# Designs tried in a protein design chat: VHH binders against BTB/POZ domain-containing protein 2 (btb2). Part 19

Target 1, 284 residues: BTB/POZ domain-containing protein 2 (btb2), of Schizosaccharomyces pombe (o74778)
Amino acid sequence: MSMNSSTEISQEPSIMKPVSSISSFVFNAGFLQGTFSDTTLIIKGETYHLHALFLGRSPVLLQKLIENNPKGDVHYTIEVETEDPYVTKESCLFVLSTLYCDSPRIPAEVNVCSVLAVSDLLGLDTLAFEASSLIEKSIRPETMESVIRFLDPNFEGLERLKMGMYPRFTSGLFNKAIQVMYNTLVSNWNTEYARLLCNLPFEVIKDLLESDKLTVGASSMARYKLANEIVKMRASFRKQNHIEGKGDESVVLAFDEGSRGIQLVHIAPGAESRRKIWKATSVR
Short names: E, the ipSAE of ESMFold2; O, the ipSAE of ESMFold2 at other seeds; V2, 0.75 times the mean of E and O plus 0.25 times the DockQ between their complexes.

## First folded at step 8 (VHH)

Design y05 (from x05 with G101A; framework vhh_3k1k_2; at its last look DockQ between E and O 0.77; V2 from the best seeds 0.00; counts 0 for: pae E 3.3 > 2, grease 24.3 > 24.2)
Fold by ESMFold2 at other seeds, look of step 8:
Structure y05 (fold): chain B 284 residues (1-284), chain A 122 residues (1-122)
Amino acid sequence: as target 1 above (284 residues)
Amino acid sequence: QVQLVESGGALVQPGGSLRLSCAASGFTFSSYGMYWYRQAPGKEREWVAGITYSGSNIAYEDSVKGRFTISRDDARNTVYLQMNSLKPEDTAVYYCARDQADAYESDYFDYWGQGTQVTVSS
């Protein structure tokens, strides 16, 4: 900073430099207590008494505030409609509270999947991606089923799994989940992963078990045995739960460019009894 | 402790390209996701792009999607922002930041670099 040699004299009014304690006042008096709230916000039948100034930091809520005040009224009433089961009162409270903060952090106590859902609903991209990053860091055998369920809560299949329910923020999570499974499948297939493996689309099971990235012991037969156990577990699950019309699954020996000595085969519904009669012996 | 140094900002014509770099030190880079933010005159900093620690998940602000590409090089402790088809609206100081550690990490502070100026003429 060099001094200006100009003879011109500039005089500016003195402005108070705020201390960090104002942020605590804003949060406590504003968000927690609702002091002088000017907005009634409704999400999934829950009502929140908040402040348009802070709600306007959400692009979604800002749009609704602008639309709601054609007469210049003092009080706003706005509604955000959703049927998303991950949008909960608890997650809405947390996410709305972040509008009253400078640099919010997602604590361990909150459901991070629900934070992502509400953040996406309200157009809060940074918080949504932070939630997605935390979900990705949490992917392990014990959490895998809940992560996969979050990506595809309605069992729509592989295309939904690849995107998730919030594609801008979840489209990479499935790939990461599969990468983790390559390193953890052998130790967890009949325990933490048992129900998950029974519910995954056949395409995913086939790609997982045939992949060069999966290492199954030193024996060439170890992968064949594991794949047969998983296919058997899936068949038992379908029978026990009366899931019909899905056809049959089997494991055959194969030695081609993409194979680890096995291939998983799905026998389409209505063809399975005919194929069993005409099944040919595989070469080895 | 934590240090983030942005570089690569310049004056460019509309339609031009730039590649921004952010060199990181003072932490285990491969354990953190990285963000790019920008701040135009008179505006708040806004999030531009993010990449997770593994690089498997990437997201962009809508106005830059398809034009900007975030990437990371863990061997060099560096995150990049390739900026193509630049518009006057992209004029800002660009900052990198790291994401939150897992929920049990004791580091609660946000870290920002000094920023790098990008100016898209006329």
Scores: ipSAE 0.471, ipTM 0.804, lowest interface PAE 3.1, mean pLDDT 84
Fold by ESMFold2, look of step 8:
Structure y05 (fold): chain B 284 residues (1-284), chain A 122 residues (1-122)
Amino acid sequence: as target 1 above (284 residues)
Amino acid sequence: QVQLVESGGALVQPGGSLRLSCAASGFTFSSYGMYWYRQAPGKEREWVAGITYSGSNIAYEDSVKGRFTISRDDARNTVYLQMNSLKPEDTAVYYCARDQADAYESDYFDYWGQGTQVTVSS
């Protein structure tokens, strides 16, 4: 052989580097019009004519595409089942549309709580966490009740509140909500927070009102008065709504560390009068 | 002008640790959540972790949970990613990003840093 012979070098065909954008044609013709759709997607009885290539960007939908067409048929039919009331047609449309977009943003007109629910359902972790971040930024007296209801829509109690319904993305929102309440309770307890305070679990009310982070005037008497007003408001709410068998709540002055603090107590039905309840002796 | 600068990437052995930093400027850092993403060659950029503006809420991609820790230092305008028990599949360019401040912001920008290379090789 000749040592000077040229060696042929195989070259890979030129291909485009991955593009980080999606064209107007793909979004309008594909998502909006369903042109060349190859997939029938069903969520809560609503039907969407979409494209497996784009739906495959959802880990949940990708798995369903594989499971429902293992032989490689041309057309896919897949269903995502849920009873979640936060999964709505409008939020499904928005979230599915993000699969056809390069850098989606959650616009002001979309229900962010529902976006989180649909994003969690479809395994879209980035969008779910962005939604949770927006919810956290939105926490204020005017939105507090809706945020708390989103965390615990079935009134399950404190443990549900701490986690929310989507714990990977909501396990911090309650703590932030409580921090906001420390700074806004005194000005809002009988207005924006009135119904919320009536519906919160006793354990939450107790922790909120006993906390050193809550400042109410110059003395424990101001805190005592506020706590009594809230307890009275909760009792009136139970009476007005015919809620029986819950016993009573009361507020007592506490001296267990030489401080003039308060303690909220729950009194089972048939216990002694709230006027007679006081802290007698610290437990040894 | 918004700038994000990642650093701390290196070549490490499996089981090793690295701490990535992202220095931020040009915006009110304490008003924004921060994310870490990673991108392996020929793959899409994937979300790794997020921390909200207050630090009250933190989430991780399942494959890094328990091994990686995101944190923020508002005094230094910096977000960190502590990566422990590193595996070859963690090899990627790591990017930080900020979250959407609120839905009413008029400026839409995809703010990414230049990235920092993490290589885990036996």
Scores: ipSAE 0.450, ipTM 0.796, lowest interface PAE 3.3, mean pLDDT 83
ESMFold2 (binder alone), look of step 8: mean pLDDT 79; pTM 0.794

Design y06 (framework vhh_7n9e_1; at its last look DockQ between E and O 0.70; V2 from the best seeds 0.00; counts 0 for: pae E 5.8 > 2, grease 24.6 > 24.2)
Fold by ESMFold2 at other seeds, look of step 8:
Structure y06 (fold): chain B 284 residues (1-284), chain A 121 residues (1-121)
Amino acid sequence: as target 1 above (284 residues)
Amino acid sequence: DVQLVESGGGLVQAGGSLRLSCAASGFTFSSYAMYWGRQAPGKGREWVSGITYSGSNIAYASSVKGRFTISRDNAKNTLYLQMNNLKPEDTALYYCARDQGDAYESYFDYWGQGTQVTVSS
């Protein structure tokens, strides 16, 4: 009598079930630790030790890798030149890290304007568009000045404002900002918007205050008074900051139904006004 | 939960036009930026065009700018892509996708099954 004990186990063995994604390994060993880095990337004087395989996900970096190593040498050295102040080391690190991720997301603590700038520089259209969408969602009285500054950091004027510095992704932001201002100007003109209104080109101020999309009380006098306060605030700002040669601004009542009852007028420095001034001679 | 269903693809001769639609459900469509992507045989996915939640900001890949027009109808929860002057290199599976909801929100990518566009020479 032999001992009959036998355990028969299925031949479909349990294999390791993934606990974490390959992306986690690639990010930690590759991006964070630099294990087996093969590329020296230089952006704005900062050096990054990274991997050509992942950098090639950027069309811009891929082209530079191909141009700088057509024979497939073991080490790459590539440089991306820019004077853009929105391209920072912190934002470059973030954007470069997205090349090591399956589904990167822009977290709240990152400067989204700088992410847009770096993404545009590196040809990362999806990330640049995502950054632009987040900037658009962030437009409110508290952020308006920073958004407008981002669109026109050198104070070039209306045409730059309409396009922004990255036209493929920023061309709609100014229009959205103006739409938000139509709904928020009356409550914020002397607080959150005070500096902004002083720095905007006259053409923008004129279009904003004359627009039928802006509601200011029930009469043309309410709009007239608000416009005069803003023009006065702008004049005080120029005087306080020693900004000369901009001429004068004024507000007149208009009796055209399409103008909401006012017209803003700019009198260029040294130019004689062509406003006709009539003086009626009193006879009785 | 989140569902995106593309339609409007088909076979078209070079120079022709197609209009793609993406019906969205399971989320507040008007709160999200949306985009179209495409994947040609043997190639990776390519971003084609995006439109912000309000429709105020629109972007296109350089290869399609001037020929394609993205739009959205928030009342109908529908995203569109008007494709004109089609070329054989536009042949691909076209899909719509939902982008990030706001600066403080993280989410997974959501995209549809896609609709095939084939452009004959």
Scores: ipSAE 0.324, ipTM 0.743, lowest interface PAE 4.4, mean pLDDT 83
Fold by ESMFold2, look of step 8:
Structure y06 (fold): chain B 284 residues (1-284), chain A 121 residues (1-121)
Amino acid sequence: as target 1 above (284 residues)
Amino acid sequence: DVQLVESGGGLVQAGGSLRLSCAASGFTFSSYAMYWGRQAPGKGREWVSGITYSGSNIAYASSVKGRFTISRDNAKNTLYLQMNNLKPEDTALYYCARDQGDAYESYFDYWGQGTQVTVSS
C-alpha cells in the first residue's frame, strides 16, 4: 500500500478520472511518451517524435505534413527552420504540448517571450496573442529593458522597436512601454532604466524627454537637469564601451519653442563648427 | 462562476454587418485580455481577434483584418465585435473567451456557448 499521511485524498471518481480519461491518456501516452508516434519533427536541430493528427492543429505544421507526404507514406519527417534565438528547446516543448491539450496555460516557469516566438512560428494565433498579453501586463521598470530587447534584439532601431519581431502580436508593446516610462522615468532613470536609456536610439530619448506627457518638477530647470544627467550618462556609456562615430548630444534651453523648455540636440561627428552655430542660433 | 454570454448573431446577406456582444460575469473583467473565436461547420476553432485588458494592444486574424473591429467596455463588462463586409466564409458559431490573467490562473478555455452567424450569398 502507499505510505499514508495526514493528506486527505478525494473519495470521488475524479481521482481515477485523470488516469483513465481519454484527454489524460492522450497527453501522457501520446505527447510525453511518444506512443505510436508517426512524425519526426525537427525544429532548430532538435527532434520531436509526435503525431500528425495533433500537429495538424498548427496551420504551419499541417501544411508541411501535406507537402511532405503527398503519397501517403506511413511516417512523416518535417522540418521547421529558424535562426530566431527566442525559439528554444524549452519553449518548443511547451508550445508543442499545447497541441495535445484542449485548455493549455502558460506557466510562470517558461519564458513568455519565447512562447510568443514559437507560437508565431507555428501559426498558433491564440497562444501568441496570450503571450503578448502577458508581456504587456508585465511591463514595469524592472522588466522594461528585457521587453525592449525582445522588441529589437538586434539593435535595428526605432522602426523595429515600434513593430517588434512579431508584428501581428508585438506592434502595440512599444507604445505601452513608452506610456509606462512617462510615469516611471523620474524615479528610475539612474537605476532600473540606466542601461536601457544608454542603449535607446537618440530620437526615442529626445521624444521622451521633450514630451509634455513627462512631468519633472515644477520648472523647466528640473527637466533640463534631468535631461543633462541622462545625456551625460549616455556619453559616459559610449566612452566606456568604445562606441565611436555617434557624435555628441547636448541639452539646450528652448523657451521660444514652447514645449517644456528644453531641446535635445545631436551633433554629427566632426561637426564642431556646426555645433557652435546651432547653440548660438537657438531660440531664446 | 465565470460566465460569458454572447449575443447579436443572426442571418445576414453577404456584404452586410453585424455587431456581436459578450457579457462577462464572475470575474474582474478589466484585468483580463479577451478574444473572439469562431468555429465553422466541419472545421476546427479559429482565433479571430484579441484585445488586451487596457485596449492598448489589438490583434486580428489575417482573414478578418480590415473588416472586423474588436472593442471592450470595462465599465459594462462587455466585449464587442463589429463585423463589416461579411462573406459566406464568415459563417460560424462565434464565441468570446477570456485570456489568462497571469501565469497561475485557469486556462484561456473559459468561453461562452456562442452566437450563430450565418452569411448567405
Scores: ipSAE 0.180, ipTM 0.656, lowest interface PAE 5.8, mean pLDDT 82
ESMFold2 (binder alone), look of step 8: mean pLDDT 81; pTM 0.817

## First folded at step 9 (VHH; framework vhh_3k1k_2)

Design z01 (from y04 with A103L; at its last look DockQ between E and O 0.85; V2 from the best seeds 0.00; counts 0 for: pae E 2.6 > 2, unsure alone 63.9 < 65)
Fold by ESMFold2, look of step 9:
Structure z01 (fold): chain B 284 residues (1-284), chain A 122 residues (1-122)
Amino acid sequence: as target 1 above (284 residues)
Amino acid sequence: QVQLVESGGALVQPGGSLRLSCAASGFTFSSYGMYWYRQAPGKEREWVAGITYSGSNIAYEDSVKGRFTISRDDARNTVYLQMNSLKPEDTAVYYCARDQGDLSESDYFDYWGQGTQVTVSS
């Protein structure tokens, strides 16, 4: 009465059995398709249909899921509010997808700065620090302006630059950027760095150009010439963009006992003293 | 072959100190950031601290901030975790890991050390 041997031979063709991975199914059916989603997540006006089980891997989202008591219908609606311009739909999608993966890797195609912002928002500390590490590795003349803007998008000044907008993960990036600038300023000041140098706070420009870590040519006057070029470039930028009433900048030769260097000086608006009360340029 | 070897774990009294070391080989150590994780029995692995490849950026999990210090010595291919003011809740196996590398790398492999046991008891 059993047809097992005959049936299996005649009705079981030799085909490759699928070797399915639960992780591949979870990602494709769950995250990509939203199959059997039980949660409506809203971030910055965008809606995502996802799964509480995986969202709970985010400490921030887990807390919101715990706080959301269903009324006899097992569906969650949770919202994460932010005004952060670096929190974008694309980066939210990527970061949320990492909750459905075992060992996610940040690929080159995503905006790593936005990944850091979303990771910080969702309490994903490892991913946030990984993003910070990648940003640090990417610091070069071509990326410098975008990195500096990421640290201080609202032009708040030196204290913001030192911390960045996500201090737990960005508070070392400015120092690294400055270290790179010491080695690349001379070759890039009027090209890749031109707009950046015009927008940096005077205090940063002063510290950069006065630092003994910056090497400028072989002559004692090479640093003076470069500093004057940058100050002129900044003044032209302020004039072209109608930025007036911020005072003037100048460069003087500074004579220490037995030494010669430069000093960048900022003459505040309304100051009556001019270059007369500062160390003068030592020339013919 | 990437290898990470943790050492320095011991039994210590509450309030005591330990210094963990992680010796790295099989890759250019100075090109990678390094992490410390810990895992208590029955719990998930918890990120403890990270240091970037240059050492210029460092971050800590909140419960260890001010008590633990991560550092690196590129000449010795070693990352350290100085643990002060140890508490019973710091009892765990401590693991060293490296970051993913830069965006130009095409291969990604999880590389974990074997771990070193830290026990903080009375």
Scores: ipSAE 0.541, ipTM 0.835, lowest interface PAE 2.6, mean pLDDT 84
Fold by ESMFold2 at other seeds, look of step 9:
Structure z01 (fold): chain B 284 residues (1-284), chain A 122 residues (1-122)
Amino acid sequence: as target 1 above (284 residues)
Amino acid sequence: QVQLVESGGALVQPGGSLRLSCAASGFTFSSYGMYWYRQAPGKEREWVAGITYSGSNIAYEDSVKGRFTISRDDARNTVYLQMNSLKPEDTAVYYCARDQGDLSESDYFDYWGQGTQVTVSS
């Protein structure tokens, strides 16, 4: 006989199995799908539908959320203005996605310079320095022009190069780039470095070619020949591109009396008609 | 496999100095940048300073800039944090970490030691 009971309720309720990862759910449902987004974020005219809770992990965005008191609507609208060309939609998407993750990794698919720019904009110091570290590791002949351009995109000169556009995170990159160039100039001056050497400030070219850290060859004439070729290449490039006009950068090769090394001298207009004076330096 | 061992934490008076050390093993130390983090009671872990693999680039969180100095000794596989002009708000457990490595393939940033306690009180 079956027993009739006033309660034959199942011992446990029917519930679905737990999701495999709460962090994966947050990223997919929150960031990727925008489910229940409460914030419209605008960066350089691009719109992102995101969540104040996660955006608050950015000190910059948190401040803007605090300043944007509710105006009778539960929805936040915040804007970050910038004209930085390295702040791109792709880099913004990546950096914003890191606010929905633990321990983000910068992948090879993103432009690391742009990640640094967006990270700096949003006050994400760890990610910005991580990007700077990756840029430093990437400095080699093939990347040198891109790194130098990133440090000084408007050709402002040596002082900008030394600091970069994000001084807190880029101030050491130029020095590292110069160290790499001492070891790679001889084999790359007319290839990977050709355009770079044409666009670098004269001060940098002078310091590179005069430095005893630069090893060129066994004879004093090897350094003279290299210097002459680079100066000739710069002159031709500037003439072809109408940069500073003819005679704006007049350079003579002279030997430094004290060191008996090569010296590049920037001479005023009209100096091209002047006899050049130099001596060969013997190596020991 | 990767091991980071922090040391040098102590109880110190306001205005005092401490030098923290982080001994690293299990990876090629000279190929990685190094960071210092700290975690005060009831707060999240926060980045304090970083130094790149070559030592050519260094950055600090604003509240410690000018007071703290990060450095590295590749021969000893050690990163240091010299902490001067210590304040009560510097009280925290201090941790070192390494950067992610290069873009080709890298470890995650989740290698943490026990940390070293710095207490600034009187």
Scores: ipSAE 0.556, ipTM 0.844, lowest interface PAE 2.4, mean pLDDT 82
ESMFold2 (binder alone), look of step 9: mean pLDDT 79; pTM 0.792

Design z02 (from y04 with I58T; at its last look DockQ between E and O 0.62; V2 from the best seeds 0.00; counts 0 for: pae O 3.4 > 2)
Fold by ESMFold2 at other seeds, look of step 9:
Structure z02 (fold): chain B 284 residues (1-284), chain A 122 residues (1-122)
Amino acid sequence: as target 1 above (284 residues)
Amino acid sequence: QVQLVESGGALVQPGGSLRLSCAASGFTFSSYGMYWYRQAPGKEREWVAGITYSGSNTAYEDSVKGRFTISRDDARNTVYLQMNSLKPEDTAVYYCARDQGDASESDYFDYWGQGTQVTVSS
């Protein structure tokens, strides 16, 4: 091997190796009390008096600190603008506090979806992925609606659901949610899932109910009956909430080649003759 | 009780490939997400990649995205990092770690493996 290497012994400087952690001082005096704060941070109109040294652990905040040009006081004033409704005062306080900790833990008391949102905003990838992992572990019938709303808060539809609002960290959550629904839909469709199913895009409902991964009972008539109950529930929801112009939905039996046992059909407003033709071909 | 043992680090030429392994014991592996971190000489330890407990989600630090792939084998209690198109700046000691587990856990401690050295040089 013809590589130059140093044979000089490298030495670390002699400095104290403290037995007690200074982390308690940093967190309590620094974060909680704001002692010797040198930075005014503004997020969504809320003001935080913090320390540039610790804020610099956020790549986003570090860039803003580097760009700062204070008027004579050498005090940083930086702002992070966002319209994200998941960025809340409570979640900002928690996420900012993690910059003052060595190995932060996300406790059960915080809104994990909001932690993910703030972590993404501040470029804290590890914390954002930790939050995503916790959200994934929490997917069950009683949390499903809140998870789906987090993925698609503006009701944009299937493409948004697949990616979520933070694609780097949320792009697998919808698939996991659907996997859970395959095993829990039959027992929860008219209870925990009722509102969710009324608000999901038609194509999601169609794919869910037509899927071989969904087990509904011993016969294709059981699947047909469940699908009709859900379609009826969605129609009643639209009527009760005065949602108009969406057309109708129906379920037909599909016994032809490649049949999945049923098919869900969306019938646009004024398309009654199209429904008749469609139903006739599916009976064959 | 919790143990993480990394292996597979080696000296490799730029453009080469390596697969790192992390054997886990002392906990229910399938209940935890797993991370890879690295620490270059004179630098802070940085997160490289993560995989959730079910394997449904993965994420990567920007400089390794498209070149590195994290995966898990729950039958073998092992997490892997496939490293392709290696560059000199990938030179570091690589560590695996587990995630915090359930948010309701009150008894959380950082668990790190010993690390495995990856060196990318001609």
Scores: ipSAE 0.438, ipTM 0.803, lowest interface PAE 3.4, mean pLDDT 84
Fold by ESMFold2, look of step 9:
Structure z02 (fold): chain B 284 residues (1-284), chain A 122 residues (1-122)
Amino acid sequence: as target 1 above (284 residues)
Amino acid sequence: QVQLVESGGALVQPGGSLRLSCAASGFTFSSYGMYWYRQAPGKEREWVAGITYSGSNTAYEDSVKGRFTISRDDARNTVYLQMNSLKPEDTAVYYCARDQGDASESDYFDYWGQGTQVTVSS
């Protein structure tokens, strides 16, 4: 490469060949070692000594750099406040390092949920959606509970589950999780899904167990038995954890419309049934 | 080899519509999410939209949300960008891209198409 000439010489002048690539120098000397850092960045009490030029690739950090007195001091001090438990030191370090790279990859070793959280916080939409795509690919019985908790860490209910905590990037994950559960519930309800099913909102349990997309066996009796076992498990969970005021859940055989074989009923304390359903004999 | 070929770019008046297509080959299309990016002269390439491998989730940059729709047809190995209510600021070369694959993949390649020019002006 000729750095010193725009001339039309048939052979290029001698120039030094770099010992290391500029991308390697930027990452190692800049990010890892903090050489010539001009910015103190604080996220959740952790301090990072970094470079405004690279931090400016984040729209969020760029705005904070602009707001910090850029005319009066060569050193920036900026802070990003968050209460998000998924924003961790490890995920911040990884996400900040991507600002020093072209075309970063999310490796298997990082917590992808935390990468999504930090990426959203810093306005890094590409990285946030890449993280969401990886989470979606990871949905299986063994990961289901962690994915559902990520969508609704405070047990707010169905509306939160549908959106997740980062709606721009997580709104489709619950639907995918439910699709996986249709194919895996029968084999996992009392094992990998046990705690999850106890903590899911009744509305989700009802929709899941009543759905034609769920295959349990050749007859409604197999579905009825499974639904009763899950309702019983949920009731035992509430009793063992001293959860009160939730009313009762039950399963009835129902043939009132569609191809439904069962109906789950939830009666909150003081509530009355509003449905006129012709029911088969009720069991416990 | 992974190949991505964009098409459908044109000159269109403000308020008009275009549908971009990206034909993919050289990989199992249904296993990967797909992105649209755009690059205006003198600007960095910016992410426009994404769709996950199953199609269950999509996302858009704020300036195009409600106007652009990303979709995929796995039978045709094709991702689309339907662009409505086009504005002069949408003028750019549009590129499709593939996501990184699942987290356990050891290979990482930055696969870009040649792009297709969209020009919104009267």
Scores: ipSAE 0.544, ipTM 0.840, lowest interface PAE 2.5, mean pLDDT 84
ESMFold2 (binder alone), look of step 9: mean pLDDT 79; pTM 0.782

